# VHH binders against Ni-sirohydrochlorin a,c-diamide reductive cyclase complex, component CfbD (cfbD), part 14

Target 1, 370 residues: Ni-sirohydrochlorin a,c-diamide reductive cyclase complex, component CfbD (cfbD), of Methanosarcina acetivorans (q8tjz8)
Amino acid sequence: MTQKEISIIHPRPSSIVAALYTLRDLNVDVAILHGPPGCSFKHARLLEEDGIHVVTTGLDENGFVFGGHDRLVEVINKSIELFNPKILGVVGTCASMIIGEEMHDAVLEANPDIPVIEVEVHAGYHNNTRGVLFALESALDAGIIDRKEFERQEYLLIKATEVEKRFGAASKEYLAPSRGDLKYKVAKRLIELLKEGKKGLVIMNAKKETGYMFADITLAVSEVAAALGKKENLVNMANIDPELGLPRVRQHAQYIMRDFIAHGVEIHEIIGGMDEYPIAGEKVSELIKEKYSDYDFAVITGVPHAIPMENLQHMELISITNGPRQVLPLKEMGHEHVLVEIDLHPKTLGVSEIVESEFGATLREVAKEA
Key: E = the ipSAE of ESMFold2; O = the ipSAE of OpenDDE; V2 = 0.75 times the mean of E and O plus 0.25 times the DockQ between their complexes.

## First folded at step 4 (VHH)

Design d14 (framework vhh_brivekimig_d4; at its last look DockQ between E and O 0.01; V2 from the best seeds 0.00; counts 0 for: pae O 14.6 > 2, unsure alone 64.99 < 65, placed apart)
Fold by ESMFold2, look of step 5:
Structure d14 (fold): chain B 370 residues (1-370), chain A 124 residues (1-124)
Amino acid sequence: as target 1 above (370 residues)
Amino acid sequence: EVQLVESGGGVVQPGGSLRLSCAASGFTFSSYGMSWVRQAPGKGPEWVSSISGSGGSTLYADSVKGRFTISRDNSKNTLYLQMNSLRPEDTALYYCAKGRYTVKYGSSYDFDYSSQGTLVTVSS
């Protein structure tokens, strides 16, 4: 399993952080960080707002050598007493690399009457897929997911890695951040396309909870088109199948669809689940070839670089990403207009409704002036 | 002005059934999506089910899927929730909520027009 070292110049999340988000997606009630206080603190605080209790064993170096086992047993028992969880997660932190068997022995001694997902990961891994994989393997072993779902998640992880290697932030050794094109100018252009009677695709290919903000762009475009008498010129596509994904992922899709219903916005094509963003573009491409090849423009939100260009090349493309380092790769692929929704993750964790996007707000304001 | 009046709650044994109704007035009922929301004692609101203005699209929370059926009769301005195979955890005060098309961002359903709710108690 020896890997060639790669230089990591851009910030990217640790495997421990990836494991915590996977536990959230599995609807784990309490996650215990086994190790020193403060490890992964920023993301632990964000996950607390999303309804998962994140606690720590809080060990110094002596604790890992002489008393980590007993402390973990104590924290497990206390967490059960305080929170009455349905599912418990235990995540090894960077210090747990030294004592590999301590975590499982403590879980066995505590002997809780609920499923426990044990994840041993380290921030030192070269990409964060190891944290996801080990959390899913432990969930399979605990009976929380079946083999078929595990294999589906493993496949999607492989495809997500391929997309980022080919077209994403991992496609180059260094990518400078960019704010993208000016939102005001792109909003004016979009309104011009609608006034001219052009036909457009509005494609949301969002990654999990990021959909709460990207869905606002679907709402805003629909609202402006309706005000111009042009709603019939749009086809909305979205990867919000509420039957696909880990439990929290399905919940996101359900809530976004509920909100589309509330606003009277139809989604004409469901292109996959919210964990299927790496492969949903295949269905988009097929649908365009079969039904929408005569359309003039596309508004693509979320992970636009995962959508094949084969059937989009003749369209004027307006793409909205949450990655400031994604701007150059998208422009190189042929996306003429690229916008960035900054700070998306803090704004979408812990929410249960569509939240305002910067582009959605801009589009609504420009439409009032027009 | 806008009024939503819930009814049909009651006390029922586990495994029983109830049908809730929500009579709507003061707005064009068929133009808005509607939902059911419930609140158990000491808990926050929990979304249960939604239905589009035409009735053509429905959506359910995982906790009730397969047991509850949302429907509407646009000629009677009435929203329904058929609740089967009731469990003790379904015990709650049930409210109906109107969708917003006069857009206020931050909440897609108007909880503010629900007045009383209807109490469902599943016990014994």
Scores: ipSAE 0.146, ipTM 0.642, lowest interface PAE 6.0, mean pLDDT 83
Fold by ESMFold2-Fast, scan of step 4:
Structure d14 (fold): chain B 370 residues (1-370), chain A 124 residues (1-124)
Amino acid sequence: as target 1 above (370 residues)
Amino acid sequence: EVQLVESGGGVVQPGGSLRLSCAASGFTFSSYGMSWVRQAPGKGPEWVSSISGSGGSTLYADSVKGRFTISRDNSKNTLYLQMNSLRPEDTALYYCAKGRYTVKYGSSYDFDYSSQGTLVTVSS
């Protein structure tokens, strides 16, 4: 598939899909969908590009009538033989519910020597938060995460919902995504601030794999500042704590930090884990009040609306988000320059290194003119 | 011309220790972050650890955290990896790497691997 085809099939509204993405974040190697073929297959394609195999029991009319217990045992054994997974996931669908199957009995009969995360979710829930929670609870029961991590994840789900309710979808008005002229104008302004000797904060508050693209903005700003002899005017902050979060989330932070280290980019302040984007804003506010209150501007990437305006009001703000509906709310909050990176998720799926952003590329090009 | 020469590998029993060294030349060593990358038999390369040019920041893959320690001596242009509590799954050819990224040219991030590497075998 091309990147445009991936962009077309990106939407993910169901609890089943949310459970599958959570299993991916837990480093599940194989996820078995127990039900009819076709359930979430478009999302299964995207997950396979991210290194998780998604298979199905493929229940037909006979399976609906006579139960799928034997079929699930067969698929479990075959998956272990073919893929040699470290962790197996089994996700029940609406079909497995209506035939009265007990997935747990099939797992017990197969008796694999590896952990199995059993998630029973149905299309009828239509609540992605519930899908995440069920997968995490099942991971806790399987010994994959501990109680402390489960409670932390539950807390973060609540906080993420609050952020989305307050800011993410607040505006009903769609503004066209930022195009070259606006990105070029903002890039010129940033270079002016650097040349004038202004002090800046570069704050990345990013989600999961979108961090690979937003990290390029931190990288590009650092490169340009170094070329201008102004590297010491920047403080870089990022929510890339390499020790916090589910295994895949920690790995994203580790890979981003690895690339920053390789390029001589110093991250002065770690503001949280990548799953902590809904709460990292409090730490940013504390750091600015304590150490950085005399700074002149800030570049905020990822989820800028999760960073409180406290201690930012005197700064010139350049904010870069992946959601066009967030533009008006950000401007209403006092953000002077608001840019949108489009098609972010498809560009970062299956990658394990920092990837080029449109603003980063623009900034590097404008710097050659200066 | 960048040159990286690894040494210090060998055969060790589970629970044992080894210290790997990487002698670097052809560039200003203290100006670049360095990494260790390993490749187990029949598998692709796996990033292990990184250290900043100054040595002020270190980073580890989950698989080695708490057991391995990366360090450098900028006066000797040498990178080290202290490996403790070794396990059979640590068996691999280990490479040191000077990382590069070329966003301007649209290429993915690439490591300057040594052509030699150093073999670590953990067996009884």
Scores: ipSAE 0.490, ipTM 0.795, lowest interface PAE 2.6, mean pLDDT 81
Fold by OpenDDE, look of step 5:
Structure d14 (fold): chain B 370 residues (1-370), chain A 124 residues (1-124)
Amino acid sequence: as target 1 above (370 residues)
Amino acid sequence: EVQLVESGGGVVQPGGSLRLSCAASGFTFSSYGMSWVRQAPGKGPEWVSSISGSGGSTLYADSVKGRFTISRDNSKNTLYLQMNSLRPEDTALYYCAKGRYTVKYGSSYDFDYSSQGTLVTVSS
């Protein structure tokens, strides 16, 4: 029975944006959007805050008719002049697709003395992972990454897609956004669990830079437990292996680990890299089965729906996500408490240290009254 | 559903000419670039030519440059490939593809849709 591909009607990230973020992860200095100035504007601005220069060829109606080749050449040259990038990205758009000119021709004409990652992409792909793959393929061709890393990334993308289709935002035709449960109530419950002497797993399964805020929850839970004399009741897990991932991803892991250490928080179990959020659950499940089967509750941050429920069914689950559309799927999976950190992603772009979360802050405040 | 149907293939002598056609349906034809790709027996796919949605821009593989001409009629949702001065090495199954082929230092073919193709045989 060919699983009828569900037609998803709620908005999802575009392949163009996915390509841009991949370029960022590769530490591209300048990304050129070959399209109209408004294409992916919001994300482009966010990426600028994260240290990548995003420029546009500014294609207009004339460009649509007469082509964008010359403008792209010009913008390539200008970008090199203005920013002196070590690596240059050129990303296609729906406009460039429609125009039909080869971006590569413009790159050849400009003849930059630096590696160029060319991403022929548009927003019309059903799977946004295409943007990532195209970027990675181009990076491979340019010698920026090796075959091993490429294959690793490809595998992770497949797994991520599986998770999203099964339990995530791609699991239904339509998912209504929700703000989740009240943070104050959940904080009280967590404190109660700790006071009762219950054993808890604090699991951070974060996607890349989002870890900066999710890490605060790990800190907050540790702080509160310590204040209650129950720090020994907690085991911290985190997908912050600094040796795994593209350069920027590894950097995030390093910085977060640094901050954990600075705050006296021990990560007892490393469950993967910050790009391995789709498969980190496998490690978690193994660990629970082997070491932590008698634990009573789990605080799961980041991508909770990627954690298999098989070994979590007996635990009271507190899950924190950054996606409002993840609330329903998580509830359906059996997560009793589901919280949403609103606007977490924009708040973690461009940062290099742990950022205070709403839930973390709430938990700390509630603990003062306890 | 996207449908592409090629026609116009056949047997021709070296130096001869053929005109291939591709009838497109299931999408807004004029909004997309189109490409011809060919596959010779025992060889991998080879990009031949691409044309922009409006038809204002064309690109050719070096192997066919000056001999082949890609065109389109958006009013008929049809893509064409005029092949002149055909050579034995042009013998292949020719496919119409939706989208552009980017000539990168490495030929990666992203064909979203496979068609049956039309066979072109150049033999003396």
Scores: ipSAE 0.000, ipTM 0.224, lowest interface PAE 14.6, mean pLDDT 88
ESMFold2 (binder alone), look of step 5: mean pLDDT 78; pTM 0.792

Design d15 (framework vhh_brivekimig_d4)
Fold by ESMFold2-Fast, scan of step 4:
Structure d15 (fold): chain B 370 residues (1-370), chain A 125 residues (1-125)
Amino acid sequence: as target 1 above (370 residues)
Amino acid sequence: EVQLVESGGGVVQPGGSLRLSCAASGFTFSSYGMSWVRQAPGKGPEWVSSISGSGGSTLYADSVKGRFTISRDNSKNTLYLQMNSLRPEDTALYYCAKGRTYTVYSGSSYDFDYSSQGTLVTVSS
């Protein structure tokens, strides 16, 4: 199971986990979980791999009943001493109004010289969007983001929810992840297209840290095309605008773009920020209609179902996603070749550079035989 | 053999400026993207800025954007970093880096090839 899956049917994290990932995206250095021992421990440890320290107050039964104010003050002071954070997050878990009031009072008593984002979430909230919104509202109140960015994030959250529910996340039917034979067959087909002088679009529409692995597919395709003398037949598009998004999201885009530049890979079209994957399809559609309508094929990675089919119908499509639930919906939409990268989230947490994908590795191997 | 020699570091007051240089040899300089990476005392390396082989594209870490400017002179095989409005947090050993290399048939990546020495920048408060 991926760290983002709470249910097989709906792979969204709990509101507590969603709040923690949002704090990570805000470049919070230390997040304090104010609640009972072990709450969200599994996800907390994984977030530490991504550079955020997660500390718990570890309230026992008496601490929960009697509030835990003194414990939270102690943990705030100790966290500042040990980690010297620039931004602190405090997340109340399984919380009532009492816990929220105690968190605020504890923050006031500790009086840190750094911003504190106070997030109160209820474990009973099944809709994880509440966790994201609460963290963003708290960041707005703390002055970490402005109103314009808050409204942009809220809009993107609505659009992301629509994409997940309408196209793939709601599918109850699962296909086995793509096996080596299928990836080999598709890699051979892509090399055939390149050798025949066909023109292709390589479109990465990726979510945050998953971009590190999907970027390897763009890298591998560019390397193979260059080796075949066909680099000029490719147009690379990616949602890696280095100026857009919450701080950590911008940083992911910057690191991916840094690696593309370092390897001589040109990204011809920036189709949005990495948090804009739900709406990047509109920009892709416009670009194809205006500049690239005569292209023969497209390699689409990340969230292919966010890109409208109306602009892709005449192209041979190779789509690579990280969710096996996406395979049937994508094929029904008209995607000819659908591949799945597995273990994507666990392999991309804590990384700051492009990491090898299974399809990229397969493509490089098949190219040796060309 | 790849050789990268950094220079231009020194001690400045907050708000001051420095220009770092990196003399490159042992490879076709214009064919590779170049980067600046820094390492503050007791911390890990942090990427600062990158520039494409032609100089047509530049990229900056959020912490330095608007204050630092990366440039290159391919005729002299030299990379530059113009550092303005320096802050105490910019104190670090600065390294010039030839970009990470992927080869079509290796199936592997290499870390940035940066200089063994670097150039020290100290911003005193």
Scores: ipSAE 0.000, ipTM 0.385, lowest interface PAE 13.9, mean pLDDT 79

Design d16 (framework vhh_brivekimig_d4)
Fold by ESMFold2-Fast, scan of step 4:
Structure d16 (fold): chain B 370 residues (1-370), chain A 127 residues (1-127)
Amino acid sequence: as target 1 above (370 residues)
Amino acid sequence: EVQLVESGGGVVQPGGSLRLSCAASGFTFSSYGMSWVRQAPGKGPEWVSSISGSGGSTLYADSVKGRFTISRDNSKNTLYLQMNSLRPEDTALYYCAKGRTYTVKYPSGSTYDFDYSSQGTLVTVSS
């Protein structure tokens, strides 16, 4: 599941919403929802803020009875005229075979001079993975991604599901988000470790837009270590390979890397693409075993539970996650200090540069006292 | 005082090559990431390429990927941009930039901005 799907504040999105977020990641400019009005208005608004236009054919009972072919043709033509998109998405939201049969015929009749990704999703799917897979299959059919990338994405969806079922989504217990007092105590401990000359790993294993805020933690740790004359004691790892992933995912990695470069922050190890957070932990474990087994502590941000405890057990761990449900599983895995960044998705949606985190701000403030 | 001095611009034919240089002084060059930014006639600034302080990480705009190569020589305090397979649309004033000076704040909302201290070097690609 994506970070937005597991948010307590925002209910788990439907397969339709999952398809829309996948189209966003493919750099689709306009997505047409072919079906009745009232589909996922809150998520459509968030997607608009994130740079994709969401429009609907608004099928009423007459549209369902007589089919939606002519309406879809008109909405396609109108969307092209109004928005001049480079890539168009059409998402069938009706479970009716009649409406589904007409969707492709309408696209063919409109014959737009741009690529169209046609996604047919059935209402009532419990598994949001289906929405993602249907959108990716449609993108493959449209020539937007190749077979190799499709197979990579499919593999990553399987691995993400395994991680969330086992570690992230297993706990039903709600814990209040980390308060400022806990962040202050952990910031003091980190500064103490740095002052004592301990060697640390700063590992960002983040999802898409949440990477903008987690990147601030890497930035703040580097700033504080530099001020203490201890920058050489840190190794920074991040899953921000600028050449891997769907177009929007690559763009996020590029913007974050560009900001790190601009701030003088060196990323010593690239551990994968931003969509590879479910598997990047394997590379982290190998790197620690080969090069960094003598390190004293680690700061792990984003999806810490996706990183195996093997080779981390001797280190003091400071883990910063985006959900309170992950706190208990992480503590059970052996993470000593577990913090939560709150409202991560709303704060990072639509941004294109590193965003200040609560822990980063706390660390910078505590460092002034040192 | 921080100074960036660019050279290597000129007139070339489509398909030609140029190498831009930026001589830096007044700061610890190896501690800062460096970037190339260009501005074509009648358009706003466009980021072209960036390189980390060590040279271990490089990043390119899609429009120049595979054609341009950014590099640096920290012993000479010099940044380079090797431009191959030049196109008329590469015609622009090219700027050397050292990393940002402002602190990132929430909400970010701000567009990416560079600290320019040079006059730039003009590249003209003509038939």
Scores: ipSAE 0.355, ipTM 0.718, lowest interface PAE 3.6, mean pLDDT 81

Design d18 (from B28 with L59Y K98R R100K S110E; framework vhh_brivekimig_d4)
Fold by ESMFold2-Fast, scan of step 4:
Structure d18 (fold): chain B 370 residues (1-370), chain A 126 residues (1-126)
Amino acid sequence: as target 1 above (370 residues)
Amino acid sequence: EVQLVESGGGVVQPGGSLRLSCAASGFTFSSYGMSWVRQAPGKGPEWVSSISGSGGSTYYADSVKGRFTISRDNSKNTLYLQMNSLRPEDTALYYCARGKTYTVKYSGSEYDFDYSSQGTLVTVSS
């Protein structure tokens, strides 16, 4: 298993964007993009909304000729003055290798009394995983994460690649929307199962920020079951271990757990950290075999294809994912009901609380008729 | 288990050149920054040079800047140090290490990296 294999299906669009998202997950306050103005990208705006300031050195032709060193020193000093960051990130962008070679010299001259994570990737690198690994390597060198956590992150990147290959990699970019009356029909079926006294598993296996919206499905199912006097028929599982993962990933789990507690929702089984979605399916399988093999149905949100089908075959499955391209592969795997939540990523960036899902809202409305 | 095996040391005259190699195994080589660290007789370890996992960034101690070149071949899991214009002061045991040292100084943390136990001896005789 080579680094090339894991990089081709990493879900981030470019190595630069992947590096920035990793810096965000490390709680970097300011990320400096060192390169020409043309290296700007739309994800920078979304990252700003998620609490990381993205600043550019704005290197022009003059910057390339004279190496951009003085400009980077200026931007580092200004960023410290304006934002008072605890951790600074510096990311090489659309520039030649010479810009990357000068980054450390500029950081050394600026001499900031804070940790600096230096990531050298160019827009020409299409390897998304390299951006993640470079940022993690720099965080390890800065003492922000330890070697055990770095190795865990690398392992999770390998496992994510295996999960995507298992059912087939699906692009998040799809021309036809998956919205329709299907959510209404599935909501009616779920209420029918609850009224009949069937026992159900509600499993959230979610990626990072998408957890805020998928958590609403767990919340809505719990609310509706309680209203029907059937809350005791449900077991809730979620990959929201508050002590695992990079700092921002742990924080997401903590906020989701906080909201579940505030709403009286019990999470019976913690199946891993929010970055552990590729391996959480193994824990779910063990739990079903040992404790929950007699359950009648399951609601699976986030990354349902990461959970082995062998442990689910006897259950009626309601699966909710954020990828419209994942619908057909999931049905081919044996998932009876497959729903899609659209625009998950932009609706969950910068969020620190559970946000309403389309299926959750539909379920709550249908339940008023019950 | 992490294994780092150095080679390429020897005796050379002042002004001469040597190329050191470090064969790495037991970890995903391309995911780690690598460093060269030396220890002269009767002195503590001195950081010499570091290279990022991709090879995109290289860093050098002031004492070797312009004379030494660090490089890596990730397809062969091998780290290199090309040493030119060698001086008597460069006489030392040279160790390759997993990890980088330059960024951690800004955090005030101690350097954290795995040394090879073998090392390779470089003697510059004048």
Scores: ipSAE 0.000, ipTM 0.122, lowest interface PAE 21.5, mean pLDDT 77

